VHH binders against q330m9. Designs and how they scored, part 4

Target 1, 357 residues: q330m9
Amino acid sequence: AEQEPKELLEMSTDTERLLEENDLRPLWEVEKDFGNQFGGFEADIWKWEDIQASIDAIERDVPIADLPPGFQRRVAVPVNTGYRNAISNTIYVGVQTVSPGETAPAHRHGANALRFTIDGSEDMKTVVAGEEFPMRDNDLITTPQWEWHDHVNDGDETAAWLDVLDLPLVLDSLNARNTFENHELDRQPVTKSQGYWESQYGRARPFEDTKEDGIPGPFEGNCAATPPYRFSWKDTLQTLRQRAENDDPDPHDGYSLSYVNPATGQPPLFPTMSFRAQLLQEETDPHFHNAVDAYFVIEGEGATHVGDDVLEWSERDIFVIPPDEIHHHDPDGEAILLGMTDRPVFEAFNFYAEAEP

## First folded at step 1 (VHH)

Design a21 (framework vhh_7zox_3)
Fold by ESMFold2-Fast, scan of step 1:
Structure a21 (fold): chain B 357 residues (1-357), chain A 120 residues (1-120)
Amino acid sequence: as target 1 above (357 residues)
Amino acid sequence: DVQLVESGGGLVQPGGSLRLSCVASGFTFSSYAMGWVRQAPGKGLEWVSDISSGGSTGYADSVKGRFAISRDNAKNTLYLQMNRLKPEDTAVYYCAKGIRPFWSKSYDYAGQGTQVTVSS
């Protein structure tokens, strides 16, 4: 007769069952689960040839009228193997198309969004908070929290652009699921002349003087919403080239411009995400950080080295660098990238970290 | 096989009440947002109300304060309590299943509908 191991297993099973029945877990089981669900992100690249084939297929095969109410938009979404709903656990990138004569209906939501135009025209418009913004190639237009927005193609060519949103952070991490509203009209009323929103956030802009000696109320100015705004590519490119002609490059980012929040003048365009136009002329130095970097290739070609992986990119490709991976860029000649990062979240909670190897 | 079976419609006078039910099968009901949409004679589909998997509710302005959406996950059943009905509420009411569990404003239409008629 051998000793019965069932007695020891029975006690272990009873303990596990007791904890489970009382919604308790031992520390060592909880500790091993923290951080693991998001630490699985992979460096990855979506080639424009594959994105274009996919959006062309959606345009042919999916009538806009057959799409569900509230989601009558054709979007191809890059999804990471570690998080199958977006490019990362914080940043959503999608490529949206609108055919001639189509309207993507008016809606608003708590998530912050911007549109970076790939193929646009004067007759392709994003309508935001009562103003028509023509979508010109490489212009960046904000459609911020709770502002009504719709997209209208009155032109003769299909338009395409990047949607960039903080959807995974807002909907999954913060559980803000009931922050969405459809407009009663497919096209919102136009109540502002073109250039209105840009005019309100120039160097001369409406402000009130501080009346009190104390700090403003706890939310006054500290989390100011991003306004509807268009960053002209013509102006951005001119400024970026002037930096390349007159300044030294950053070792990791090359020559860069931040898309600042016009209401605050601060580099985070949204409380959750910041954006840069980056001009690369030479190989950058390796570094790593705990924030995610995602990129859209505006111009040129090259490679980004991420750990043991090499991401070979060209114009209109989308790629992502996961947290804590050593990386550097190696452009083939001159290249310009749109850099997108969740760094503002890390900085707000005082745990952003970066280092050189 | 996703199936949504609506019931509870009928003829009612203005100011009256009806309770619609939708029995769902073929999917994990508790994991999906659910809603009600309606189609009045000669008009397009109108979103009426929704309820998330977590129980959070939304309503069209036309029905806000009069209609109440609820769910019973143990019975795989969605309800719409309709109070103070108006002639304008006359429509076929469809039970709608959310396509994506985390997003309440996107739906499949899978039911046959139930007719609600409010006599003038």
Scores: ipSAE 0.000, ipTM 0.107, lowest interface PAE 21.9, mean pLDDT 83

Design a22 (framework vhh_7zox_3)
Fold by ESMFold2-Fast, scan of step 1:
Structure a22 (fold): chain B 357 residues (1-357), chain A 122 residues (1-122)
Amino acid sequence: as target 1 above (357 residues)
Amino acid sequence: DVQLVESGGGLVQPGGSLRLSCVASGFTFSKYAMGWVRQAPGKGLEWVSDIYSGGSTGYADSVKGRFAISRDNAKNTLYLQMNRLKPEDTAVYYCARDSGLKPFYGSYFDYAGQGTQVTVSS
């Protein structure tokens, strides 16, 4: 005889109808659906050759200037089998390209964003809150919530970069409304000299306690908002190399640096996401956690073991590790990963858990 | 300043047809993508169709093959031809200036009209 919880906890038809008519379900039926309502997302990898081929196809087939305001951006978006809007239910990753002479028009939104440059130049600019940021290879530039941003290619080579946003959390999970605005101009006015935003968050810096126009920042009422900011790859790589020369590696992350919020000095770059550069020289130890880890391969090649799956990665590949899967990294020589995680959300609600097998 | 005024709604029997119109003013109509969204009683907004400044069109799966969107830039007017109407098409239909409208993202239009009621019943 087969014994299932529902068979053991049999209700009369009258009881079932009474609950259903009043939008009530018994606990034993609800218990089976917790964690499974929207399906789980899976460990997966997007190979750079496939991403590039897809972007090339978009460029050939779609005149982006004909798209509505706010959508005039050429982006290939990794989507997971269990979640069709992004790589995970909290993190959006996209690869964006801008061809010579193209402009991605100025807009702002409630979602936090960063740009990690893949192929850049001095003539390729992300313009954020009045400052032109040249997009240099492997630099990380923030376009935080509610800051105006546009992308302008005044050079002669196509630029490419990684977009990372908390879009699924903000728009799908929280169902936020009125969270997007297009600028009146395709290119915002440039009102700051290059290096302005970086200079404001040095060791000697002004203290600002509120946003001027009343637009809520990620830490409004709690702490300082995340500013527009450029993290130089030259500085990041130098610090990472010095850690490798002077320190022992973390058993799970190798030699790592966190991209901190310059206003607070704390590891969550955004309230919803944190980011790190990870230099791997040796196989890491297995662990698992309830937060999502997504990765972009900055340099090198290797594999990541996720449960019974093996994700073989090389430069510019994107991959994701779902919650509660045992995983470890096995680099083939030296490799550098950009790690992206929704861990700050879990920490804010005291949900974060990590364990070894 | 920006105004969108819908008309052409009403009561129609299943299988019937209606043509909605939207007259725009206060902006250069020809330079904007325009669309239709609808809201059934007790439901959220559903994107129905859009037409870009270049003339390209998109449709929700629920209306493909039955509805046709068009525009007359000389008259600043957007149209929605609705054929083979079903009871499920009953909703208030809004004309919208498309500034980021998509079913996935919870984005908003920057302007929408007051809406026109379409009721499909026998």
Scores: ipSAE 0.000, ipTM 0.152, lowest interface PAE 20.0, mean pLDDT 83

Design a23 (framework vhh_7zox_3)
Fold by ESMFold2-Fast, scan of step 1:
Structure a23 (fold): chain B 357 residues (1-357), chain A 124 residues (1-124)
Amino acid sequence: as target 1 above (357 residues)
Amino acid sequence: DVQLVESGGGLVQPGGSLRLSCVASGFTFSSYAMGWVRQAPGKGLEWVSDITSGGSTGYADSVKGRFAISRDNAKNTLYLQMNRLKPEDTAVYYCATKYSGSGVRPFYSKMDVAGQGTQVTVSS
């Protein structure tokens, strides 16, 4: 109903002045404005051709090596209505590229982060907590809270990947301003053999070794327990295919796999964000929820209907579904999406809600 | 450089028909959803119809059963067949490749429109 505006009373100018001078607001103005400070998000899509053209323009016009330490990264960042620093007020998505011979200098931060490789090679590496992780197409590599990470391209071709972070939540919602540190070296020392971190999270794992290392930061002991890890696309795709052959699809997500925290063997991958690979073969059923869903198109093409919007996507596109909008997916043949959501934050506080139209 | 060129509008009497066309260039037309939005005098943008690359169609309640959207990917052309036109259909019609009507009801701010639109006037 549209009763709210009719039920509000206007105050005298003297009363408004008195409240304003004392940094006071009446309850009805505060209640009315809750949910609007970072609200107004829209369904939106960023086409790969536009992302690529933007990155090419940055490379042509901007000498990124002249930027201060910590900012020397070529990244194009999708930004939405209602929060012009990221795709949503909780999730940051960026497309980063590193040209042959370039290094993105070592840093660490309180924000959780992962890299989803778009164009990689054996000679393109993300270095995390002392280990070189070769970036292979569609591999997902975690760079968890307060672990040093840098990116180095020793190959002959430009690499590209998706950065996904809970940066808006950390920096704007929680206002945690001192949660970033630049390394003294551009490249951190490599102290682990390739495959080390992956080997530590099999069935026989050293609990005490993983506990003793800790995650350093300004407030040691307050960090999430997600380790550095690489999820191989070869293994992920094989498992997704097996699920499609042996299980019924979810009506909203199709055939899906959740990326689990290797330390627990359970989702979510991060306390603040969960990630899934979704294989779609048929049109999905509509639903809506208060969590944000963002997507990267791994393979295929199709459309997602969001309220009155139609988002037509193809390989490498990024798109977002805002809170409380009815949506469903309509693949054109078979498609695979990387789904990203802030749902874990809602679940931790018993806020999560989902409904059918 | 993205271009959308609308045509086919005009003056028509109530109950009449018009067919709008939109020629697209500068992007991979077949990979994008295409739609029609309109703006009546003194009003905001209103979504009219859309069509996905796969051919799935949607229509605003005000035009269901009267309008039909179609596309020709080989010619990079979007069409809107408008039948049984009403005075309320009077508006400038724009084709779009990216628009949002979901974020704030009824707010449309992200429309990729390259042309002036095409005026449809339904007058008795």
Scores: ipSAE 0.000, ipTM 0.113, lowest interface PAE 22.7, mean pLDDT 81

Design a24 (framework vhh_7zox_3)
Fold by ESMFold2-Fast, scan of step 1:
Structure a24 (fold): chain B 357 residues (1-357), chain A 126 residues (1-126)
Amino acid sequence: as target 1 above (357 residues)
Amino acid sequence: DVQLVESGGGLVQPGGSLRLSCVASGFTVSSNYMGWVRQAPGKGLEWVSDIYSGGSTGYADSVKGRFAISRDNAKNTLYLQMNRLKPEDTAVYYCAKHTGLRPYYSGSTSYYFDYAGQGTQVTVSS
């Protein structure tokens, strides 16, 4: 006699205990849990006035020396309802500050990172792989995976910038462990002249190099690894303006430029994340996609419509559009956004999907 | 109402120095991306120098090491210190505020400024 399907679904308490004691779960229980381990993401916006007030409070109330080893950095992190460690389950965004005379100690990690300068100065440096990069407003500086980096404020004003990392993907989804290392010194030795890394990724470039400890890095014979690099806002803005003068806008992104990987001359900037500067002069057309879009408002004001939500943004605000929500942008006059997306991950696995309503 | 007023130009011999000033009203210089652009007779606009809200500065290769941009936040004034002047530096110099719009003056420029002053003439001649 065969067991009927209705009886097959009901286990005794003894059967449940036997499975549990042996770290076994039945297929129908685990399959039900796939896709339900993480909550859904919500459209959300973090207003600069609230971010600034939070950072100011951290600066007043928290001595840098009281922060955990490896994390002696003042950062306010937007966190989503569906994923309480970052703005999404793949992309981490944070606003970091360093006060005059302070150093964020040298470290390196498997996560890719960039710094988008909000308030910088000539005496505020991000030091990457032996080179001092002055942090100029709206410049984008990469601190790629496994490159040593520290931040030093030898100026007289507090600096602020946007950190963008693939931390949730690397640490939670991929469970990559032993992917963090503190430098022996708080400030790494400066061994490269300013402009060195930019000069190495032109049309003529070195063809073979490796890191001291054998970790694969830039110049590994046609390797596509993202180098330390500075994208000048002056050049980016000028190019964006030329696009607006000479070309038609994309219906969803307006006039846009992708920050390319200098090693390949192509996007994405990192295998896990791509970045674009978007100039909006008119209302965009609605669409939706399964990749997450996060934004930092470089200039201007406007609104983004996401499903039944309206996100009203202005300069320095951060906002996020969750997967599969219909959205469009409506700038009030001219606006410029920094767009950040995990789209490269979806493209690598042939999962990316985009549609218009 | 946004206003920029430049001063400090004039006739100077090669190797000489001039300090240009730009007094701003209607906005705060220290909170904005500001710069200097110039236009030589019969040529387009050429970017000279800029300063970001945070104080970071940039210079065109033709003036690097000779010119210095600065600001006085208390006076809401932008400056350009011009040293070791050359005949090629002869131009009308404009200070400009950036808000993302193309400047009123057309020409070859690496920057788009929305507000520019009336300019101040610098002539480097023996």
Scores: ipSAE 0.000, ipTM 0.094, lowest interface PAE 24.4, mean pLDDT 82

Design b01 (framework vhh_gefurulimab)
Fold by ESMFold2-Fast, scan of step 1:
Structure b01 (fold): chain B 357 residues (1-357), chain A 123 residues (1-123)
Amino acid sequence: as target 1 above (357 residues)
Amino acid sequence: EVQLVESGGGLVKPGGSLRLSCAASGRTFSSYAAAWFRQAPGKEREFVSAISWSGSTTYADSVKGRFTISRDNAKNSLYLQMNSLRAEDTAVYYCAAKRYGYSYSSPSEYDYWGQGTLVTVSS
């Protein structure tokens, strides 16, 4: 392996000034800065007690009704060393709450999003593309690219859920413009019966056709795009239990199920992010990879070893494993994790790499 | 990545009007949220107004109804129309920009700052 030079070469002051006044930088200064934003990126964990205390503080101090349209959402966002706006430079994870009688107003955006329910009820609803989706504990609901969505709490209890978005990738890396639109109404019209979107993506699926004489406009989707959809936790848990009873575990992931794109029946759920439910009963084998893994602890307790660090987690904690760190999981009894990763981006461009120590 | 330059400051009588401009260079301004802050002599920097990528606006209580923030993304420009000016509005006004963040009123949330333009309201 090549040894880096320890001494820096300096240009003349006149040369530095000439480059600076013309917005030019020499290659050796630019090249060393690629990736340095993530040089401080470390394994980290956000404990639920600290997240809850922070959300309670926001509830006391911030009257959500006074926030501008599009920003009337109470969210606590884990931020990591090396990137202050999200858990990683590709994936945003936030914990959102909506109190009884509150509405998070209707909007749509270019970023893909999902909602993983922490504390929900039949009267807490995410409204997506004309359908009311009740938010039930541990259900996963998609609010995909450019679909109108709003959140309405008609119940008597405060609701909480995870927002997971490719927002840093869309806004920072891709610099996508015109990525956000507010609806004219705070609550969108309900035009679909409950269960409509789930019914459309079973074994028989709609065939979406291109017009004979035209191409869809910029806000019209392709049949391969991720639709609005609810993944029932009851069904997911049952399937995980059956895998645990009938199959051998993966050495790194335990017993796992990938959330599929309902339009294709295959992973990843989004082109930019994949998600899986992982049931762990035994210590996993160490490995490392260049994709980021973020986790939400659905059930149980345990630890994840990341290099020389030990992340001790319990129910509702959020933690992250940085790129290229050797890691393995050690559950204390049985545990279930929601795994979230930007691996599909790496796979789409043949960048993904994994190895064992 | 973005450089900001303010203009339009000057001396104006109480009750008068003034329009400040902020020109952005480098990266296209439309990907940023932007704000105006001000700092009076011997005081800390305070929030005046902010505008999001999509044009949603927020104002400090002290200026609400008198000041209007706007942007022109085609010209990479931010504006502050100041009406019914008071002696208390005397300050150096700063343009600021950010991509992300959950507070419009905190100076520490902003990544890019202009050099400032002086506004004096005096009889």
Scores: ipSAE 0.000, ipTM 0.140, lowest interface PAE 20.0, mean pLDDT 83

Design b02 (framework vhh_gefurulimab)
Fold by ESMFold2-Fast, scan of step 1:
Structure b02 (fold): chain B 357 residues (1-357), chain A 123 residues (1-123)
Amino acid sequence: as target 1 above (357 residues)
Amino acid sequence: EVQLVESGGGLVKPGGSLRLSCAASGFTFSKYAAAWFRQAPGKEREFVSAITWGGSTTYADSVKGRFTISRDNAKNSLYLQMNSLRAEDTAVYYCAASKYWGSYTRASEYDYWGQGTLVTVSS
């Protein structure tokens, strides 16, 4: 039989009332409750066949324009057993679709976000901080903290892409409030030429010259903050291929390329999440770590072994590896994965731990 | 001006039912998460139930299966259907709204509050 919850110690009614009136709880009652929220993350996989069927069903039933203000985005969200609002308690992954002629209205939020295009076109655009970014298949576009963004499909086909955000960390774990704002307009004004944001990084950098009485120069605002930026798949794949031709693979991650913050030239892409394109040609070595790994299958097929479970994946599948589970990848031929992890949070707080069995 | 006004409280016998209503005005209610909290005499304000804009609901363990939260965005209204009422449900019930579209369980996470409506469960 399961253990019956038992009171560790029963106090007098007067003592309980005294503590309650003063907003106090005894340690033995508090400590037994720590770590019970969002526990039990499981290895899981969402097959593209099921995601596609779900998205198609939502598209039939729900025009974006009919959704209330603030929620006008058609997204299918993988949810984990241990945290029913996202794929994990730190990372949110969703598959968003926008039909021809639809607009996902302009908003901004404190959470970091990116789009990884699944089915796009030159006429499908994410507008970020005044610039239209055409959404091309497998391009990665950032919509960083507090930057206005909207999505406009001026094309003839339904577009689909992967949204990745640190929503659970920001909203639930850190309990950040007032972190969302709707724009006055559904489509923000386009004030920048295409390619503007990409041109601002790489060889010369912009700086903010915020002047205060008696203090000249840049202050307020983070010059290392991740900018709006597009990582071309053509360029990313070319670089990843060069890695495979010139370097030895990492035993756990294969040949990898980190999406760097263009403002610093360094990973992670966001303070809270890092992203890699990983080219796998051979079975990787097992390891485990306390950070969560989530994956989107860009190309190919294979399996990932997680503890006693085997996740069999193919192109466009999404899967997740929970903390502290021994895992390794076994591609069937060549495969490319988009790896997504909350490891930067663990590293920033000196919590990160990794081991080999 | 932002305003939340509760109604529907009163005296009810154990095992009875009440339906509380909350009318929102002065803001776009449909963009806000909403919740019911209660405060019994001599106790801290406690969470009862919350609802997101989209209708996803959360309940305190003490009321699961007995209470049902719902909203009508067209009428800018929030409701709490209370069934199988117990003496321990006696409290002032407060309607609350949060500026964000998520659902929250802590009182400190809500920006707007009503004045409260008294529910007394007694014979």
Scores: ipSAE 0.000, ipTM 0.148, lowest interface PAE 18.7, mean pLDDT 84

Design b03 (framework vhh_gefurulimab)
Fold by ESMFold2-Fast, scan of step 1:
Structure b03 (fold): chain B 357 residues (1-357), chain A 122 residues (1-122)
Amino acid sequence: as target 1 above (357 residues)
Amino acid sequence: EVQLVESGGGLVKPGGSLRLSCAASGRTFSTYAAAWFRQAPGKEREFVSAIYSGGSTTYADSVKGRFTISRDNAKNSLYLQMNSLRAEDTAVYYCAAGRSYYLTKSSQYDYWGQGTLVTVSS
């Protein structure tokens, strides 16, 4: 039997035992756990030099072929103080590498994912749903829920990219099970020509129609789920530059573009996460919101002020701003960030809140 | 609209005790999470102790077992009982109140007191 210190709301020992024996707790006891379950998520930054040193150490010390099927991937994962499985309790980011001649075997999962290329080449490929996507620096490639994907390096240089997944939300918060499947083959069959998936979601689109005479009718579309798709950095950067030349910046995001779901033509890219390329030329205005913001520094250097903390960042750094922290960005010259947020989850349930100090 | 006013600081010998008080105006501490932070000269502000609206408490490792945070919602007051004081406890102590899931982060607190100086020396 355990004796607790006397509290302001005094219960007899008999009452305490009665509740405990029946798996009951009074509200004032459970409130202690509700506020403290995950600890305190904190603003933090992972410097590229430390990430790279860690990945190099994994490559030296860990024979990935000895890992279970489907998990044979070299990834260094930023983990937050309050949630030791990812950068936050909703968003997972990891830096993955594949050496020349290596394959990360084919698998699929219920979590949505994207790959943002850090160091790629024409001979480094992410294979998704039967198509080989060359991984070019700063291209964003989706590997959406339940699509087969593998990574193959036929080049001469080690490739690196950012994995971003809603894995903590799917597995921990929602506790969804049966979310992984390994392919029979390490490399899936290539059944689509390069450029196929991009071509299916252009301004001219295929029709599906059940008309009696078999004539194609207006496009009805498939499920609104995000397809396999490559967003070219060349095109994205050109559009950001056009925005900067012709428009006023957003006070908090600078000049920005949302990566849209190609099936709908609208954000968010995934129901659980949205992504923006943000070009910063001037100090932004402070604000705070209950959604988490995570960032990858595509280009440049600067600082982000988060309450009393200052995160000094440079190219390839990863950093996170926890919910309800007042923040603003101060670029040193021009900088470009990839912004990642769980805001769509909050919006779906009408919980999203944003304010300025 | 919320103002926090601290009292109870002063000079004390090593091993001694002090009780700090913080009185709120405009709103009650029952509505807010509340905390004590401290700052020594030339150092960054550091977390000392916090209490959630529901009564749960958290302490920095350096003060755990020696300091006790408490609240009287009827009097709209927050307290810090400091026992077994050491020279390294010398600092300006700040009362803070706000809405937060991250009680150890100073950025999460919207309202701050003026600070009260605690000096531990012989």
Scores: ipSAE 0.000, ipTM 0.101, lowest interface PAE 21.6, mean pLDDT 83

Design b04 (framework vhh_gefurulimab)
Fold by ESMFold2-Fast, scan of step 1:
Structure b04 (fold): chain B 357 residues (1-357), chain A 125 residues (1-125)
Amino acid sequence: as target 1 above (357 residues)
Amino acid sequence: EVQLVESGGGLVKPGGSLRLSCAASGFTFSSYAAAWFRQAPGKEREFVSAISRGGSTTYADSVKGRFTISRDNAKNSLYLQMNSLRAEDTAVYYCAAKPYYSGSYYLSPKEYDYWGQGTLVTVSS
């Protein structure tokens, strides 16, 4: 009949058994588990030499046709210590390869995706919603939710690109598992001329390009919110250069350009993720935020300071900054980064917070 | 000698079922993608269904939900289970195989290197 002190809480064995038998847990046991489910995230970097060695090995050993139905893609995926399925618990980043003569079969899904070309050619195509998009180095091509897409290498060289998807958020956090459909054909019919989707979202464009109001059918998502689109690297780089010549840099992001949703003309590119091309010429100021920042190094070399860690990066490296870590960038000369963040999710829930130390 | 030999064709009534088999010999079947094509009287050869060497399947819209393609690499065999047959399914059915690393369009008969002799399926009252 002895009772523990008020500061030390113990339940009887009978009470513990009663709760367990009825699938009940006391709040003080559940509360200590909140915020610890994913083991915490760490700053990390994946060096291109290690990524390249890995994708070369996978390309040799794994034909796409031997993969099971679903995401039939040959991809090397950076995985964080705190979440072993992706670079973070919201953003998936992977390096995909398609060998000469291979096809990654046509499918569609509720997850949003983009392709950032690393090694491409005119004969390497991402086919999206009836249009062949040649994969040119550093072009960004969207394969938005519920749009049919396949990857076809009719060339003589292996292609490589960066996949970025909201897969961990869609499949793990929201548990939206019935959101995939395989096309009946490995290669979808080509029904649009090249440049069609880009032409629909210029300064003169159809009014009907805007998404429908309301909740879509259970299988289609909000696919009209972000169209299939190619952001040319030549145009993006020209705009970044104009910004660097004419504007002041952002203290944290340098000279930056947001990839906007062409249907709205505004960021974010996807409801769940936003993307920026960032041109750095000088050391940036430190800040921290509760959103995750992931980066792909398009050009140059430098370092990013994350808390007490220093991530030394060069061209084609991938790195991640976890939530609430103070960080700043120190380029060695000029560098260009592709910045990727889950900030839109935090903003939608009115959770986003940013501060300087 | 590379050979594909179809069997299981015949006369069936509308709404009936039939299972076609294709036996492969003279090559490593497990390294090849395989497909079924059909040719109705007076028409060109059309795609029915394909299966990758890993087992992923594709179907023509006209047969999706009614036909099922499968393979058994241990038996060097390809199968087509045909359910809810219609008069318009009447055709000579051909088994075909192609190397995995071919970069050509899977739906075209021209993309396939090896062909069977065909088996006749007649759907008639």
Scores: ipSAE 0.000, ipTM 0.095, lowest interface PAE 24.3, mean pLDDT 83

